# Designs tried in a protein design chat: miniprotein binders against Glycerol-3-phosphate dehydrogenase [NAD(P)+] (gpsA). Part 42

Target 1, 321 residues: Glycerol-3-phosphate dehydrogenase [NAD(P)+] (gpsA), of Methanothermobacter thermautotrophicus (o26468)
Amino acid sequence: MMVTVIGAGSFGTAIAQVLSWNAEMVRLMARRSEVVENINRTRENSAYHPGVKLRDNIEATLMDGSVLEESEYVFMAVPSGNLRSIVRSMNSSLEDKKIVSCIKGIEHPGLKTMSSVIREETGSRTVFSISGPNFADELIRGMTSGITVGASTRYAREIAGLLKSPRIILDHSENVEGVEFCGILKNVYAVAMGILDGQITGENHRHSLLTLCFREMNLILNEMGYGELHDRFCGFGDFLLTSTTDKSRNRTLGLMLGKKMRLSEDSTITIESLRSIRAIRELTEGLELPVLEMVYQTMQEPENVNLYIREFQERISRPEF
Short names: E, the ipSAE of ESMFold2; O, the ipSAE of OpenDDE; V2, 0.75 times the mean of E and O plus 0.25 times the DockQ between their complexes.

## First folded at step 24 (miniprotein)

Design J3 (from G3 with R61Y W80E; at its last look DockQ between E and O 0.03; V2 from the best seeds 0.00; counts 0 for: pae O 6.2 > 1.5, placed apart)
Fold by ESMFold2, look of step 24:
Structure J3 (fold): chain B 321 residues (1-321), chain A 109 residues (1-109)
Amino acid sequence: as target 1 above (321 residues)
Amino acid sequence: SEKEKIVEEFRKRMREARKLLEEAAETGDREQAEELIEEAWEIAEEARDYAEELGDPKLEYRAWWMEEEIAYTHFEIAKEFGDKRQARKSWRIFYRAWRQIRKLEREYR
């Protein structure tokens, strides 16, 4: 079976490598000719994954809807802000395809999930999602990774076949948007854990705060009808990975905030986190979310982080039983 | 009906601004991208003027959100072209807009 991955960034290249073990051929679409040449000539994407040899059945191409003719499945791994225009430019070629979004983002200001954007532009009913604790550098190197497949059961089995490997562990939900939303929520709560790390005095403390952050994430999931996702790879697994490792850019951003370090004024992760927090605040209007409030206040007034942590701690120290 | 006409003019400007941002993000030509961003700012200002004329904090909130997105788009374009000075300027504009919304949020929420 031929599979196309649109987007040759870090994750797109990683997922193409995973797919290459089960697909007859994987086409990996890149925006620039030098990336295409690098992959096809040297079997690596040096800009994103230096030193990793890509399998020979991966063929890089420029973004061109005409090469989609042979593919039944298309994986989308472009930046969230580019998704609508890319889908629109390829619309007639995508209409009959089974499309799997790998993108952890929301379209602003409309607050549409990536699967919703794809459905809106194409009219397709076969739009799915994957998400999980999947740092791209570990995924592409064949380290064990858990992935949640967001799709109806029939299509989930097909997607599972494309991802099959001794090192890929799969779980499933029919809630395509819920799987995507987990990926958005965990990033904000990873920032929260980073901020709170400034107050952590030991492993008991750290794990107690992890529990509170995860509980609040689950309150949101339950309120939105996504509660069954809490113990999926896209839920618990991705939250833990992102909230506890130094590789997590969102946790690192939170740590800088908690230590009163100045925000880097050219940081992509910072501006993306600001956008995500706004989106989640809008989507959760009317809910009592002390952790989210602490994050929002801190990002608005980082100089007052100690006040906001103190207010948060006072709020959670009163028994509610 | 006069209020409904102004709301429709606001919505028209929001759609136009979004279309300009999409074009700016995909053009690949710095000069054209800068022209599209400038036009998007002019149209977003018009949308905010309509929202203020209505006195509708929900529409004003949405107009500020669009200005965040224009600044974000300009930031991404600046990063793509290696224009560090413009990237920092756009980041600061984004952050100021992001902070302004909190003040309106108290009225809107």
Scores: ipSAE 0.616, ipTM 0.842, lowest interface PAE 1.4, mean pLDDT 88
Fold by OpenDDE base, look of step 24:
Structure J3 (fold): chain B 321 residues (1-321), chain A 109 residues (1-109)
Amino acid sequence: as target 1 above (321 residues)
Amino acid sequence: SEKEKIVEEFRKRMREARKLLEEAAETGDREQAEELIEEAWEIAEEARDYAEELGDPKLEYRAWWMEEEIAYTHFEIAKEFGDKRQARKSWRIFYRAWRQIRKLEREYR
């Protein structure tokens, strides 16, 4: 089976490498000809994974719908902000494809998950997702990783077959949107843990705050009808990884905010985080979410972060019974 | 085919409604924005009728997307003009449509 990965970024390249163990050929689509040529010539995507040789059955191609004809499965790994335009440009070629979103993001202002955007633009009825505690640098190097497959049972088996290796642990949910939503939510709480990190007095404190974050995340998941995902790789796994690991860009963003550092408006991570935080806040209007509120307030007025942390601490110190 | 005609009429209405929403978002005039939103709702009802007539789940799905888009646009406009009552109303409509879309997305699995 030939498989296409759209997006030659960090994760797209990593997932292409994973898929190459099971697929006959993996086409890795990039927008820029220079990237395509470099990948094909050097067998590396040096911009994202320097020194990592790609398997021989990975071929880079330009992003063109005409190249999709031979692929049954298409994995989407483009930036969230570019998904709609990319999918729209290839909509006729994608309509009959089994599409797997690998993107952790939400479209704003419309508050649409990536799978929803794909469905809207292509009209495909076979749009799925994967998510989990998956840093691309570890994934591409074949480090053991857990991945949640968001698909119906039938297609989950096929997707699992494409991802399978001794180094990939799989779990499953039929809730495609929920799997994606976990990927969005975990970033919010990673930012929260970053903000709070400077105030942490010890490991008891750290893990108490992690518990509060996880509880709040689960409250949102339950409200959205995604409660079953709390213990999946896309849920707890990715939450924990992103909230506790310094490799997390979202946690790092939180750390910067906690130190009253001005965020660069041009930073992709800042834009994506702000988008996600705003989107989640809007979607959860009416819920009492102290962590989310602290994060949202801090993102707007980082100079007042100490006030927001104090207000948060006062709020969580109230007895529940 | 008659089905193709209905689908094309549906698509036409979807394009018209989106245009009205874009105009509503750009006008900067509250009264004009409300009128455009009202027209968009009328078109959305017509589009839904076509979807129901055809019994096509795909068209039903798209009809709910239209409602979501209209409701969200109206929410943003109401918020911009400080109309908290309308913002709350539109948000409820949006959230209902959003939930329905998610339901339909599960059924298409």
Scores: ipSAE 0.024, ipTM 0.256, lowest interface PAE 6.2, mean pLDDT 87
ESMFold2 (binder alone), look of step 24: mean pLDDT 83; pTM 0.803

Design J4 (from G3 with W80K Y95W; at its last look DockQ between E and O 0.01; V2 from the best seeds 0.00; counts 0 for: pae O 12.0 > 1.5, off the site)
Fold by ESMFold2, look of step 24:
Structure J4 (fold): chain B 321 residues (1-321), chain A 109 residues (1-109)
Amino acid sequence: as target 1 above (321 residues)
Amino acid sequence: SEKEKIVEEFRKRMREARKLLEEAAETGDREQAEELIEEAWEIAEEARDYAEELGDPKLERRAWWMEEEIAYTHFEIAKKFGDKRQARKSWRIFWRAWRQIRKLEREYR
């Protein structure tokens, strides 16, 4: 079976390597001819994964819908902001494909999940998702990684076969959009932990606050009808990874806010985080979400972060919470 | 009632503006995108007028949120087409809307 991965960035290259152990051939689509030649000539994507040799059955190509004819499965690993235009450029080639989104993002405006964007453009009912605690540099090097597959059981078994490895641990949900939403939600709470880590010391305090963040995340998942996902790799696993490591850009944003560091006006991660927070607040009207409110207030007026943390602490210490 | 009719007109404008904004973000044609953005602004201003007539800070906040989204979308369009002056204007309008939302939230109990 031939499989195509669209997007030769950090994660796209990593997932192509994972797929290469089970597929007869993996086609990896890149936008730049320099990347294509680098991969095909040297068996390396040196811009993203220097020193990692890619398997011989990975063939890089330019983004061209005509080469999709031979593929049964297509994995999407492009930046969320580029997804609609890329799908549109290949629309007629994608309509009969089984499409797996690897993208952790939401389309603005309209607040659409990546699978929803793909379905809208193609009309396909075979659009799926994967997500989990999968830093690309660890995944491509064969370190143990957990992945949640969002698909109906029939297709989940096929996707699991493509991902099978001694080092890949899989779980499953039929809720394709729920798996994607976990990825969006954990980024918000990674910012929250960054803010708190910027001012709070001690392991007891850190882990107590992680617990409160995860409880609030679970309240939101339950409100959205995704409560079954809380203990999946895409839920707890990815939340824990993103909220506790220095590799997390969202946690780093939070640290800058908590330390009252200046943010660039052109910071796309800051704007994307704020827009995600507002969307979540609208979807969860009627829930009391003190952590989310603290993050929102802090991002709007970072100079008052001390006040917002104090108000948050006072709120969570009430007997009724 | 008269107030309920005004609320429905507000909601209609908000839905119309969001639809136009989604179309503006999807088109690859610069001129079409600019025309859709202009229309979205006109409709969003009408929605804000309704929200102000009602005196409802929740609706006023939602109207400013729509203007924030329009400004951000216009910023992305300007960046994609290399229009640095428009990108800077849209960015400033985005932050103006953001500050208005924050002002309303400070006043809202």
Scores: ipSAE 0.006, ipTM 0.419, lowest interface PAE 10.2, mean pLDDT 85
Fold by OpenDDE base, look of step 24:
Structure J4 (fold): chain B 321 residues (1-321), chain A 109 residues (1-109)
Amino acid sequence: as target 1 above (321 residues)
Amino acid sequence: SEKEKIVEEFRKRMREARKLLEEAAETGDREQAEELIEEAWEIAEEARDYAEELGDPKLERRAWWMEEEIAYTHFEIAKKFGDKRQARKSWRIFWRAWRQIRKLEREYR
């Protein structure tokens, strides 16, 4: 099978490498000709994965809908903010494709998941998702990783066939949007854990706070009808990884906020995190979510982070019974 | 070009077939669902003819994709209505199409 990966970023390159074990050819689409040339010539995407040789059956191409004709499956791995414009530019070429979103993000103010954006722009009814505790640097190096496939049973089997490796552990849900939502929510709570990290007195405290974060995440998932995903790789797995590992950009963002560091407004991670936090807050209006509120308040007024942490601590110290 | 026209017609037919499959999946009437599936199969046969006439492996793969989609939809419908015989038949057709697509992909590397 020929497969296309749209987006030659960190994750796009990593998933292309994974897919290359099962696909006949993987086309990795990039916007910039320099990136295409560099990948094809050096067999590395040095900007994201220096020193990692890409498999011979990965070919970089320019982002062009005309090149999609030979691919049955298209994996989307572009920044969330660019998805709509990219998909719109190729909509006619994507209409008949089986599209797998790999993107962890949500539109704001539209509050649409990436799969929803793809469906809206392409009219494709075969739009799916994958998510999990998958740092791109580990994935591309063939470290064992769990991936949740969000698709109907039929397409989940096909996608599983493309991802199949002794180093890939798969689980499945038919709830495409729920799988994506887990990826959004885990980032919010990773920021929370980062903010709280400076206040953590010990491992008991750390894991108590992790429990509160996970519980709140599950409350949101349940409210949205996605409760079955709490124990999937896209749920607990990715939540835990992102909340506890220093490699997490979202947790690092939280750490900076907790230290009252000024965030660059132009930072991609800051923009994406803010978008996700705002979107989730709007979607969960009326729910009592102390962790989310603390994060939201901190993002708006980072100078008052200590106040918000204290308010949060007072709130969680109230007995539930 | 004549080839481009055929490809465009093929794409149009693919969209039509997909619409029929969607309608078939949404209907609560078994007879109507079977009629819609039959119409989709007619389109799939035409699609194969176009692919063979052009000798284009890309179109041939697309024709098999259409067969795969029709077969799976028919499988789900048959399962919904408790027709175990048709479900088994459609499931076999589905995997035949899947294998053929993978074969074509290997041949046209």
Scores: ipSAE 0.000, ipTM 0.192, lowest interface PAE 12.0, mean pLDDT 88
ESMFold2 (binder alone), look of step 24: mean pLDDT 84; pTM 0.817

Design J5 (from G3 with E26K T27K W80Q; at its last look DockQ between E and O 0.04; V2 from the best seeds 0.00; counts 0 for: pae O 7.5 > 1.5, placed apart)
Fold by OpenDDE base, look of step 24:
Formats: sequence, structure tokens, C-alpha cells
Structure J5 (fold): chain B 321 residues (1-321), chain A 109 residues (1-109)
Amino acid sequence: as target 1 above (321 residues)
Amino acid sequence: SEKEKIVEEFRKRMREARKLLEEAAKKGDREQAEELIEEAWEIAEEARDYAEELGDPKLERRAWWMEEEIAYTHFEIAKQFGDKRQARKSWRIFYRAWRQIRKLEREYR
């Protein structure tokens, strides 16, 4: 089976490497010809994974719908902000494809998950998702990783077959959007943990705050009908990884906010994080979410972060009974 | 085919409704924006009728997407003009549509 990965970024390249163990050929689509040429010539995507050789059955191609004809499965791994335009440009070529979103993001405004955007633009009925505690640098190097497959049972088996490896642990949910939503939510709470990190007095404190974050995340998941995912790789796994690991860009963003550092407005991570936080806040309007509120307030007025942390601490110190 | 005609009429109305929403979002006048939103709702209802007639789950979802989009646009406009009551109303409509779309996406997997 030929498989296409759209997006030659960090994760797209990593997932292409994973898929290459099971697919006959993996086409890795990039927008820039320079990237395509570099990948094909050097067998590396040096911009994202320097020194990592890609398997021989990975071929880089330009992003063109005409190249999709031979692929049954298409994995989407582009930046969230670019998904709609990319999918729209290839909609006719994608309509009959089994599409797997690998993107952890949400549109704002509109509050649509990536799978929803793909469905809207292509009309495809076979749009799925994968998510989990998956740093691309570890994934591409074949480090053991848990992945949640969001698909119906039938297609989950096929996707699992493409992802299978002794180094890939799989779980499953039929809730495609829920799997994506976990990936969005975990970033919000990673930012929260980053903000709070400078105030943490000890490990008891750290893990108490992590519990509050996880509880709040679960409250949102339950409200959205995704409560079953709390213990999946896309849920707890990715939440924990992103909230506790310094490699997390979202946690790092939170750390910067906690230190009253000005965020670069041009940073992709800043833009995506802000979008996600705003979107989740809007989606959860009317819910009491102290952590989310602290994050949102801090993002708007980082100079007042200490005030927002104090307000948060006062709020969580109130007895529940 | 008759099916193709219905789909085309549906698509036409969806395009028209979207255009009206885009125009509404650009209006500096609240009354004019509200009029365009009302017109978009009427067109979206017509589109829904076509979707129901065809019984196509894809068209049904698209009809709900339009409802979601109209409601969200109205929400944003209401916020812009400081109408908290309308904003709350439109948000409830949006959120219902959003949930329904997610439901349909689960059912038609």
C-alpha cells in the first residue's frame, strides 16, 4: 500500500518514517521544492531532524493533489492554520481518501477541529485522527511511543496496521474528534503548568497542580462527550508528557509567561497556543475552569501574572464541600 | 439527475448564505448586519430542506455547519456591538449546532 503524508514538518517527517515500516511507499509532501530536493537527495529532513536518515521507501514530493491517486491513506501533518487552505486546494483529490489527521490544533474563529475542517472541505466520510505523547524527535528515532487511533473499528485496524511496530503501542477510540480535542486541551494545560512552575514549592505542589489541571481537562472532555479518552495515550499520556517535560514548547511558553517575558507574536507556537486557548475558552463558556481562566488572563496581560496566580490559588483553596 | 439538481441547489444556497455572512461581518451598522444574518438563516433553512429531501448525511452535516457558522457570526457581531443578550442566545444556537455536528460525525463514521 502506498501512503501519503502531507506536511514535511517535524511530525510529518517522523510519522512518515514510522509508516515506512509497513507501507510499500510513503510519499512525503512538502510545499517547497527545496525541501523536496533536499529530502530526496540527502535522505534527511535536516531542518527538523538533522542526522536522521529516512528509510529508502520515503519519497518527497511537491504538494499536489494529482500525486495522491495511488495513495489509499493520507496522513495530514501540516500546521493547523494552513490545513484549510491546503485541503481546499486538493479537495477533489482527497474526497475518496482515507484521511488521518495528525494535527493538534483548532481553528479560531469557528472552533472547528482539524478532522471537521477536512470533512468540510473534502466531503470525505473517512476522516480519522491519531494523537498521543509523541515528540517527533523521539518518534522518528524509533523510541517507544503510545498512539491513540481515533477511528471506527474497521479503519482503526487498517491504521493500526500502518503504524504497527514493536516500538509503537496503540490504543483506540471511535471518537475521532475527541482524540483531536485531547491534543488541543493538553496544550492549554501545559501552558498552565509552565506559568505555575515558578511558583511551585515542591513535588507535592507540582503533582497537586497537575491533578487540578488533569481534573479540569477531564471536566471539559466530559462536557464535550469525550470522557472515555481521559486514560488514553491522547489524554493522560499526552497531557502528562506535555505538562511535565521541558521539551514541550507549550510548557516553555507558559514558563516565559510566568516570568513576564514578552512573547514573540510571530512565533508559530505562540500563535497556535493562543488560538487553542482562546478557542477552548469560548467552547467552555459558562464552565468554572480556574486553570483555563488563569492561563487566558495571563496571556492577555502577562504583566499581571502574579495577580492571576494568586487569584487562582485562592480559588482552588476553597473547600468543595 | 434529480439528485444532482438538488445537490446543486443546496450548494448554491450554501454559497449565498456564506456570502451574506461575510458581508454581515463587515458591516459597521448593527441593523444592517442583523438583516443580512436573518437572510442567511432563511437561505440556510432552504438548504436544510434540500438536504432533508435528499436524505444525505453529508448534506445534513453541511446544513448544520451553516447553522453553526451563522450562529457564530451572529455571536461575534452581538459581542462587537455589546449586545450581551443576543450574544448569549447566538452562542447557545452555535453550541447546539456544534454538538449536533459532532454527533453526526460520530454516527456516520
Scores: ipSAE 0.015, ipTM 0.280, lowest interface PAE 7.5, mean pLDDT 87
Fold by ESMFold2, look of step 24:
Formats: C-alpha cells, structure tokens, sequence
Structure J5 (fold): chain B 321 residues (1-321), chain A 109 residues (1-109)
C-alpha cells in the first residue's frame, strides 16, 4: 500500500526508510523544495542524515494535502508546535486516513496529546501512536530498535506489518495517549538523571537513582491510568535510553546543571525542558514527587543545586517500608 | 451566571492567543510575525485580568502559562531569523514568567 510520512526531519526520514521495506511506496513530505529535490535526485536527506542512501521507493513531495488521497496510512513526524496548523491546513484530506503520530510532545498550555490534537482538528476515529527507544540515526541505519505501537489490536497488526523487519522489535498497547505520555515523561526524568550524574560518583548509587526515577515515573503512569505501560519500549526502554546516553540532550542539560555550569540564555534545550517540566507539574498536581521537585527547584534556582540534591537524598533515605 | 460568562471570556481569549501564536510561527516576514506576537500579548494580558478577577488559581496559572508560550514562540521566531539579541530577550521573558508560576505555587501551598 501507499504510506505517507508528513515531516522530513531526522525521525520522519528515518521512519520513512523503515516503512519502505514493507510498503509499496512511501511518500515523504518536506517543507522545502530543495529538500524534496535532494531526496528524489540523490537519494539522501543530507541535512539530517548525511551519507545515508534512501531506498528507491521513497518519493519526496512538498507538504500538500491533495496528494494524500492515495495513502491509507499517514505517519506524522512534524514538530509538536506545528502539528495543529499542519493538520488544519490538510483537514479534509486527513479525515479518512489512519494516522500514526510519531511525535513526542504535548500542546501547551492546554496539555493536549498529539493524537488528541489530530482528532480534534480532523474528527478522525483512527488516530494512533508509536514511541520507544529509537534514535533516528540508529533507526535509519537498520540498527535494532524497539517500538511500542499504540492502537487497537486490529490496527496494531496493520501497523506492525508496516514496521516489520528483523531489526524492529514491537510491543503493543491499546492506550494511544499513554504511549504518547511515556515519551513526554521520560524527558523530564532524563534531566533528573543528568543532574544527579553531575554530582554523584559510583555506579551503585547511579543505578539506584535510575530505579528511583523510574519508580516515580511509574507512580505518575499509575495515577493517569497508564500503569500497564511501565515495562513497554515506550516506558522503561525509552526512559533508560534517554536517561543514560550521552546523545540525550535532556540528560546533557541535567549534567550541566549538576556540574554547576552556566546555561546559555539562548539555549533551545533549556527552554524546551522548562516547558516540559511545567506540563508534567500541571498534570501531576497534588502528587508527592521528590525527583520532580528536585528538578523543578534546581531549574528555578540553579546556583543552589547542591542544596536540592542533598535535600532530595535526605528525603529518600527515610524508609517507607 | 456572571462567573460563567467571565470564564467563557477567559477561554475565548486563550484560544485567540493560541491561534495568533500559530499564525506568527508560520510567517516568513519578521515584521508580520512580530505584529502577531504583540497582539497575542495584549489578548493574553486581558485573559490574565479575567483570571485574576475570578480569583481562580487554576485559570490564573493557565494565563501565566500562555504568556510563557508567547515568549517561547517569540524565541523560536527570533532564532528562525537569526536575531540572537531578541532570542536572549525572549528566553529571559520566558524564564521570568516560568518562575512567576512557581512563586504563585509556593504562596498557595
């Protein structure tokens, strides 16, 4: 079948390559004509994946809803802040499509998930999600990646067929929004692990703190009705990847905070992390979340990070059993 | 009721401000984007005034949050056009708003 990927950034190009092994044709929508031409003539998206040849059955086009009528499945891989306007501009062309969000974001300040934004704008009943420990550079190169498919069982089987490969490991949940929420949560806890890594020496302690961070994530997941997702690729897998890897921008930000390094006042990752912490704090109002509180205090008063880490350590040292 | 009318006016302003931010983010012309940002600020300030009149902490926090998002959008626009000075200014405005919400939370607790 024909499959369209909207968004030719890092992840969108990577998922298009994965889909190309199972779909007859993959249409990859980009914003710039030069990107379209680059892909179609040279089989590369050199801005995002230099040196990676794209399969011949990937065809790039400009973002235009009129070309969607040939596709049954549409994968959304645009920045979260642009999703609503892009969906609105294509509205009637998307209504009858099976739409899979690949976006790990939430709309502010209304706190709507990406699938919720799509449903609101299109009225579609067939809106799904995917998430997991899948850095785009590894995914596009065919390295092993785990992906959670958020969809009802019938559609999950179809999506699994589109993603099938020897290097793709799939699990499943019917909780579309839960899968998306895991992707939002893990970023805040990656910052937390970075802060702690910046101050704490010793692998025993580090891995104990990883456990505490993950437990706090699970408390949140349980309170929101997403508790069954804790051991899925979108849950534990993605948390572990983003909390332990140098490639994680959120962990790196946390590491800088924990080492008391000055943050640039034009830092994109800092402002995005502040936004994420805001969202999670609002969604978890009334819960006692020591890790989240430590992150929040540190980001408000970074010069006092040593104090907040010590207060956190004292708080967790009191047994609850 | 009178309170319900004020809540609806608040929500209307919040939706309008969001719409202006979405349009500002799409502009290829800096001046047009800046004009939309300025309009969004005026509408968001009015929404905050309604929230303060209601005395509703939840709505007040959401109004401040919209101001955070306006600053964030301006930051991204500044980056898009290579305006490093405006990007730093927008970042600082965002951070001040972000800390104000934390201050309100401490006072409420």
Amino acid sequence: as target 1 above (321 residues)
Amino acid sequence: SEKEKIVEEFRKRMREARKLLEEAAKKGDREQAEELIEEAWEIAEEARDYAEELGDPKLERRAWWMEEEIAYTHFEIAKQFGDKRQARKSWRIFYRAWRQIRKLEREYR
Scores: ipSAE 0.575, ipTM 0.832, lowest interface PAE 1.5, mean pLDDT 87
ESMFold2 (binder alone), look of step 24: mean pLDDT 83; pTM 0.808

Design J6 (from G3 with K58R R61L; at its last look DockQ between E and O 0.02; V2 from the best seeds 0.00; counts 0 for: pae O 15.6 > 1.5, placed apart)
Fold by OpenDDE base, look of step 24:
Structure J6 (fold): chain B 321 residues (1-321), chain A 109 residues (1-109)
Amino acid sequence: as target 1 above (321 residues)
Amino acid sequence: SEKEKIVEEFRKRMREARKLLEEAAETGDREQAEELIEEAWEIAEEARDYAEELGDPRLELRAWWMEEEIAYTHFEIAKWFGDKRQARKSWRIFYRAWRQIRKLEREYR
């Protein structure tokens, strides 16, 4: 089977490497000809994974719908903000494809998950998702990783077959959107943990706050009908990884906010985080979510972060009973 | 507050409709799937009424998302059973919802 990965970024390249073990050929699509040429010539995507040789059955190509004809499965790994435009440009070529979203993001103000955007633009009925505690640098190097497959049972088996490796642990949910939603939520709470990190007095404190974050995440998942995902790789796994590891860009963003550092408005991570936080806040209107509120307030007025942390602490210290 | 009650009723309807859609997708029986989809549409209409009563553009948007989801699910089911006529009808409904959502998104900006 030939498989296409659209997006030659960090994760797109990593997932292409994973898929190359099971696919006959993996086409890795990039927008820039320079990237295509570099990948094909050097067998590396040096901008994202320097020194990592790509398997021989990975071929870089330009992002063009005409080259999708031979691929049954298409994995989407482009930036969330570019998904709609990219998919729209290829909609006729993608309509009959089995599409797997690998993107952790949400549109704002539309509040649509990436799978929903793909369905909207392509009309494909076979749009699925994968998510989990998957740093691209570890994934591409063949580190053991858990991945949740969001698909119907029938297609989940096929996707699992493509991802199959002794180093890939799979779980499954039929809730495609829920799997994506976990990926969005975990970023919000990673920012929260980053903000709170400077106030943490010990490991008891850290893990107490992690529990509050996870509980709040689960409250939102339950409200959205995605409660079954709390213990999946896309849920707890990715939440924990992103909230506790320094490799997390979202946690790092939170750390900067907690230190009252001005965020670059032009930073992709800042834009994506803001989008996600705003979207989740809008989706959860009317829920009591102290962590989310603290994050949202801090993002709006980072100079007042200490006030928002104090208000948060006062709120969570109130007796429930 | 009265607003909070309306929002909760709206959310309840959304959860119920989603459950019906999940069941419709899993049943493998065409007649049962159509009944579940019809019930989901009725619930979505009730949810829209709550959204309109509140006059909250966010709830209105969410109501249209539910309609989009129902229409799309129906499209998938119809296509799976080979019902081209229903698939085309559901696709048109989906596309109308999609247009309305895009309109609302532009107005909310």
Scores: ipSAE 0.000, ipTM 0.172, lowest interface PAE 15.6, mean pLDDT 87
Fold by ESMFold2, look of step 24:
Parts: structure tokens; C-alpha cells; sequence
Structure J6 (fold): chain B 321 residues (1-321), chain A 109 residues (1-109)
């Protein structure tokens, strides 16, 4: 079986390496010729994974729909903001493909999941998702990783076969969009946990706040119809990883906010977090979400973080909270 | 009616701005991308003016969403071409739009 991965960033390269163990050939599409040349000539994507040798059956190409002819499965790992235009540019080449989104993002405006964008542009009913606690640097190096496959059962087994490894643990849900939404939510709550970690000490407090963050995340999942995903790798597993690890860029952003450090005005993670928080706020209008409110207020007025944390703490300590 | 004509002008501007953003994201030419972004800004400003004339907070929110998307698109383009000065400028514009949307949401309730 031939497989294409569109997007040669950190995760796209990692997932291509995983797929290379089960697919006959993996095509990895990159936007920059330097990346294509680096991979094909040196077996490395040094910009994203320095020192990691890629398997010989991975072939990099530029973005070109004509090379999709032999591929049955296509994995999407491009930035969420670019997805629609990329799908449009390759639409005729994608219309008969089984497409797996690896993207953790919502399209603005319209607040659409990545799988929804792909279905809308292609008309395809074979559009799926994957998500879980899988830092790309650990995944590409073969460390144990859990992944949730969002697909109908018929296709979930095929996707699992492509991902099969002694080091990959898989679970499954037919809620394709729910799997994607878990990935978006956990990033926002990782920022929340970082903010709180920046001001609050003590392991009892930290773990109590982790519980409150996850509880609120589940309230949102239930409101959206995705409540059964809370105990999947894409749910609790990814939330824990992202909220408790120093490697998490979202937790680090929150920590910097909580310690009143300056926001970097060229930070991709900051701008993506701002986009996600707004989208979730709109989707949850009418719900009482004190953690989300604290994050929103803090990101709007970072200089007042001490006030917003105090107001949050006072709110959760009231008998009627 | 007059209001229906203004709403149609608003919607036309929004569609045009989205098309320009898609083209800007697809081009590999820095100068062309910058021209498309500039055009998108001019069109989005016109759309915002129509929304303000109507006094419709939902249309005003949509106009600010578009400006936010233009700034985000420009930020991504700047990062792609390694233009740190433009990336910081686009980030600041995004952040201002982001905060304005929150202000309108509180007022609209």
C-alpha cells in the first residue's frame, strides 16, 4: 500500500516515519525544496528532527497532486489555517482518497473542524482523524505512544494496520470530529494549567486544579456531544501530557503568563492559543466555565493575571460553585 | 430596501477578502502576497464600515473576525519568508482584533 503525508513539519515527518514500517512507500509532501532535498539526499528533516534518520522508503516531494495517483491513504499534517486552500488546490486528486487528519485546529471563520473542511471541499465520506499524547520527537524515535483513531470501524482497522507497532497503543472512536476537538480543548486547558502553575505551589493544589481543568474540559465535550471521548488517548491522555510536561508549549505559554513574563510578539503558539480560546468561547456561549474565563481574561489583559487568578480561586471556593 | 443593499455590499466584501486571503496563502511570491494582503485590508475596512452603518453587532463581529484572519494570514506568510519584523507587526494587529472581538461580545451579550 502507498501512503502520502501532506505536510513535512514536526508531526507530519514523525507520522511518515511510523507509516514507513507498514506501507510499501510513504510520500512526504513539503512546501520548501530545501526540506525535500534534505530528506531525499540525507534521510533527515534537520529543521524539525535533527539527527533522526528517516527510513529509505520515505520519498519527499513538493506539494503536487499528481503524485497522489498511487496512494490510497492521505494523511493531512499541514497548519490548520492552510488546510482549505491545500485541499482545494488538490481537490480532483483527493476526491477518491481515504483522508486522515492529524491537525489540531479549527477553521475560522465558521468554526469548522479539519475533517469537516476536508469533507466540504472534496465531498468524500472517507475522512478520518487521529490524535493523542504523542510529542513528535518521541513518536519519530519509536517511544511508546498512544493514538486514538477517529474513524468508522471498517476503516479504523485499516488505519490501525498502517500505524501498527509494538510501541504504538491504539484506541478507537467513530466520533471523527470529537477526536479532533479533544486536541483543541486540551491545548487551551494546558494554557490554563500553566497560568495556575505560575502562581500556585504545592502538589495538592496542582492536582486539584488539574482535576478542575479536566472537569471543565469534559463539560465542554459533553455539550458538543463528544463526552465518550474523555477517557481515550485523545482525551485524558493528551490533556495530562500537555498540562503536566515542561516540553508542552501550551503549558509553557501559560507559565510565562502566570509569572508575568512578556509575551513574545512573534509566537506561533500564542497566536494559535488566542484563536482557539475565541473559538471555544463562541461554541460554549451560555455555559459557566470559570477556568476558560480566567484564561480569556488573562490573555486579554496579561498584566492583571493576579486579579484573574484570585477571582477564579474565590469563585471555586464558594459553596454554590 | 436600503438595509438589504448595505448587507449585500457587506457580504460581497467578505467574499472578496476571503478569496484574496486564499490567493495570498497559495502564492510563493512575497511581493504578490503582500499586494493581496493590502487589497484584503482595504476590502475588510469597507466591510466594517458597512457593518457599523447598519449597527448590527453580529455583522461587526464578522468584520472583526475577517480582520483577525487577515492578520493571521499575514503572520503565517511573514513566518514562511522569515520576515521577523512583519511577523511581529501582524501579531500585534491580530492581538488588537482579538481583543476588540471580546469587547464587542461583552457589549452584545
Amino acid sequence: as target 1 above (321 residues)
Amino acid sequence: SEKEKIVEEFRKRMREARKLLEEAAETGDREQAEELIEEAWEIAEEARDYAEELGDPRLELRAWWMEEEIAYTHFEIAKWFGDKRQARKSWRIFYRAWRQIRKLEREYR
Scores: ipSAE 0.510, ipTM 0.812, lowest interface PAE 1.9, mean pLDDT 87
ESMFold2 (binder alone), look of step 24: mean pLDDT 84; pTM 0.821

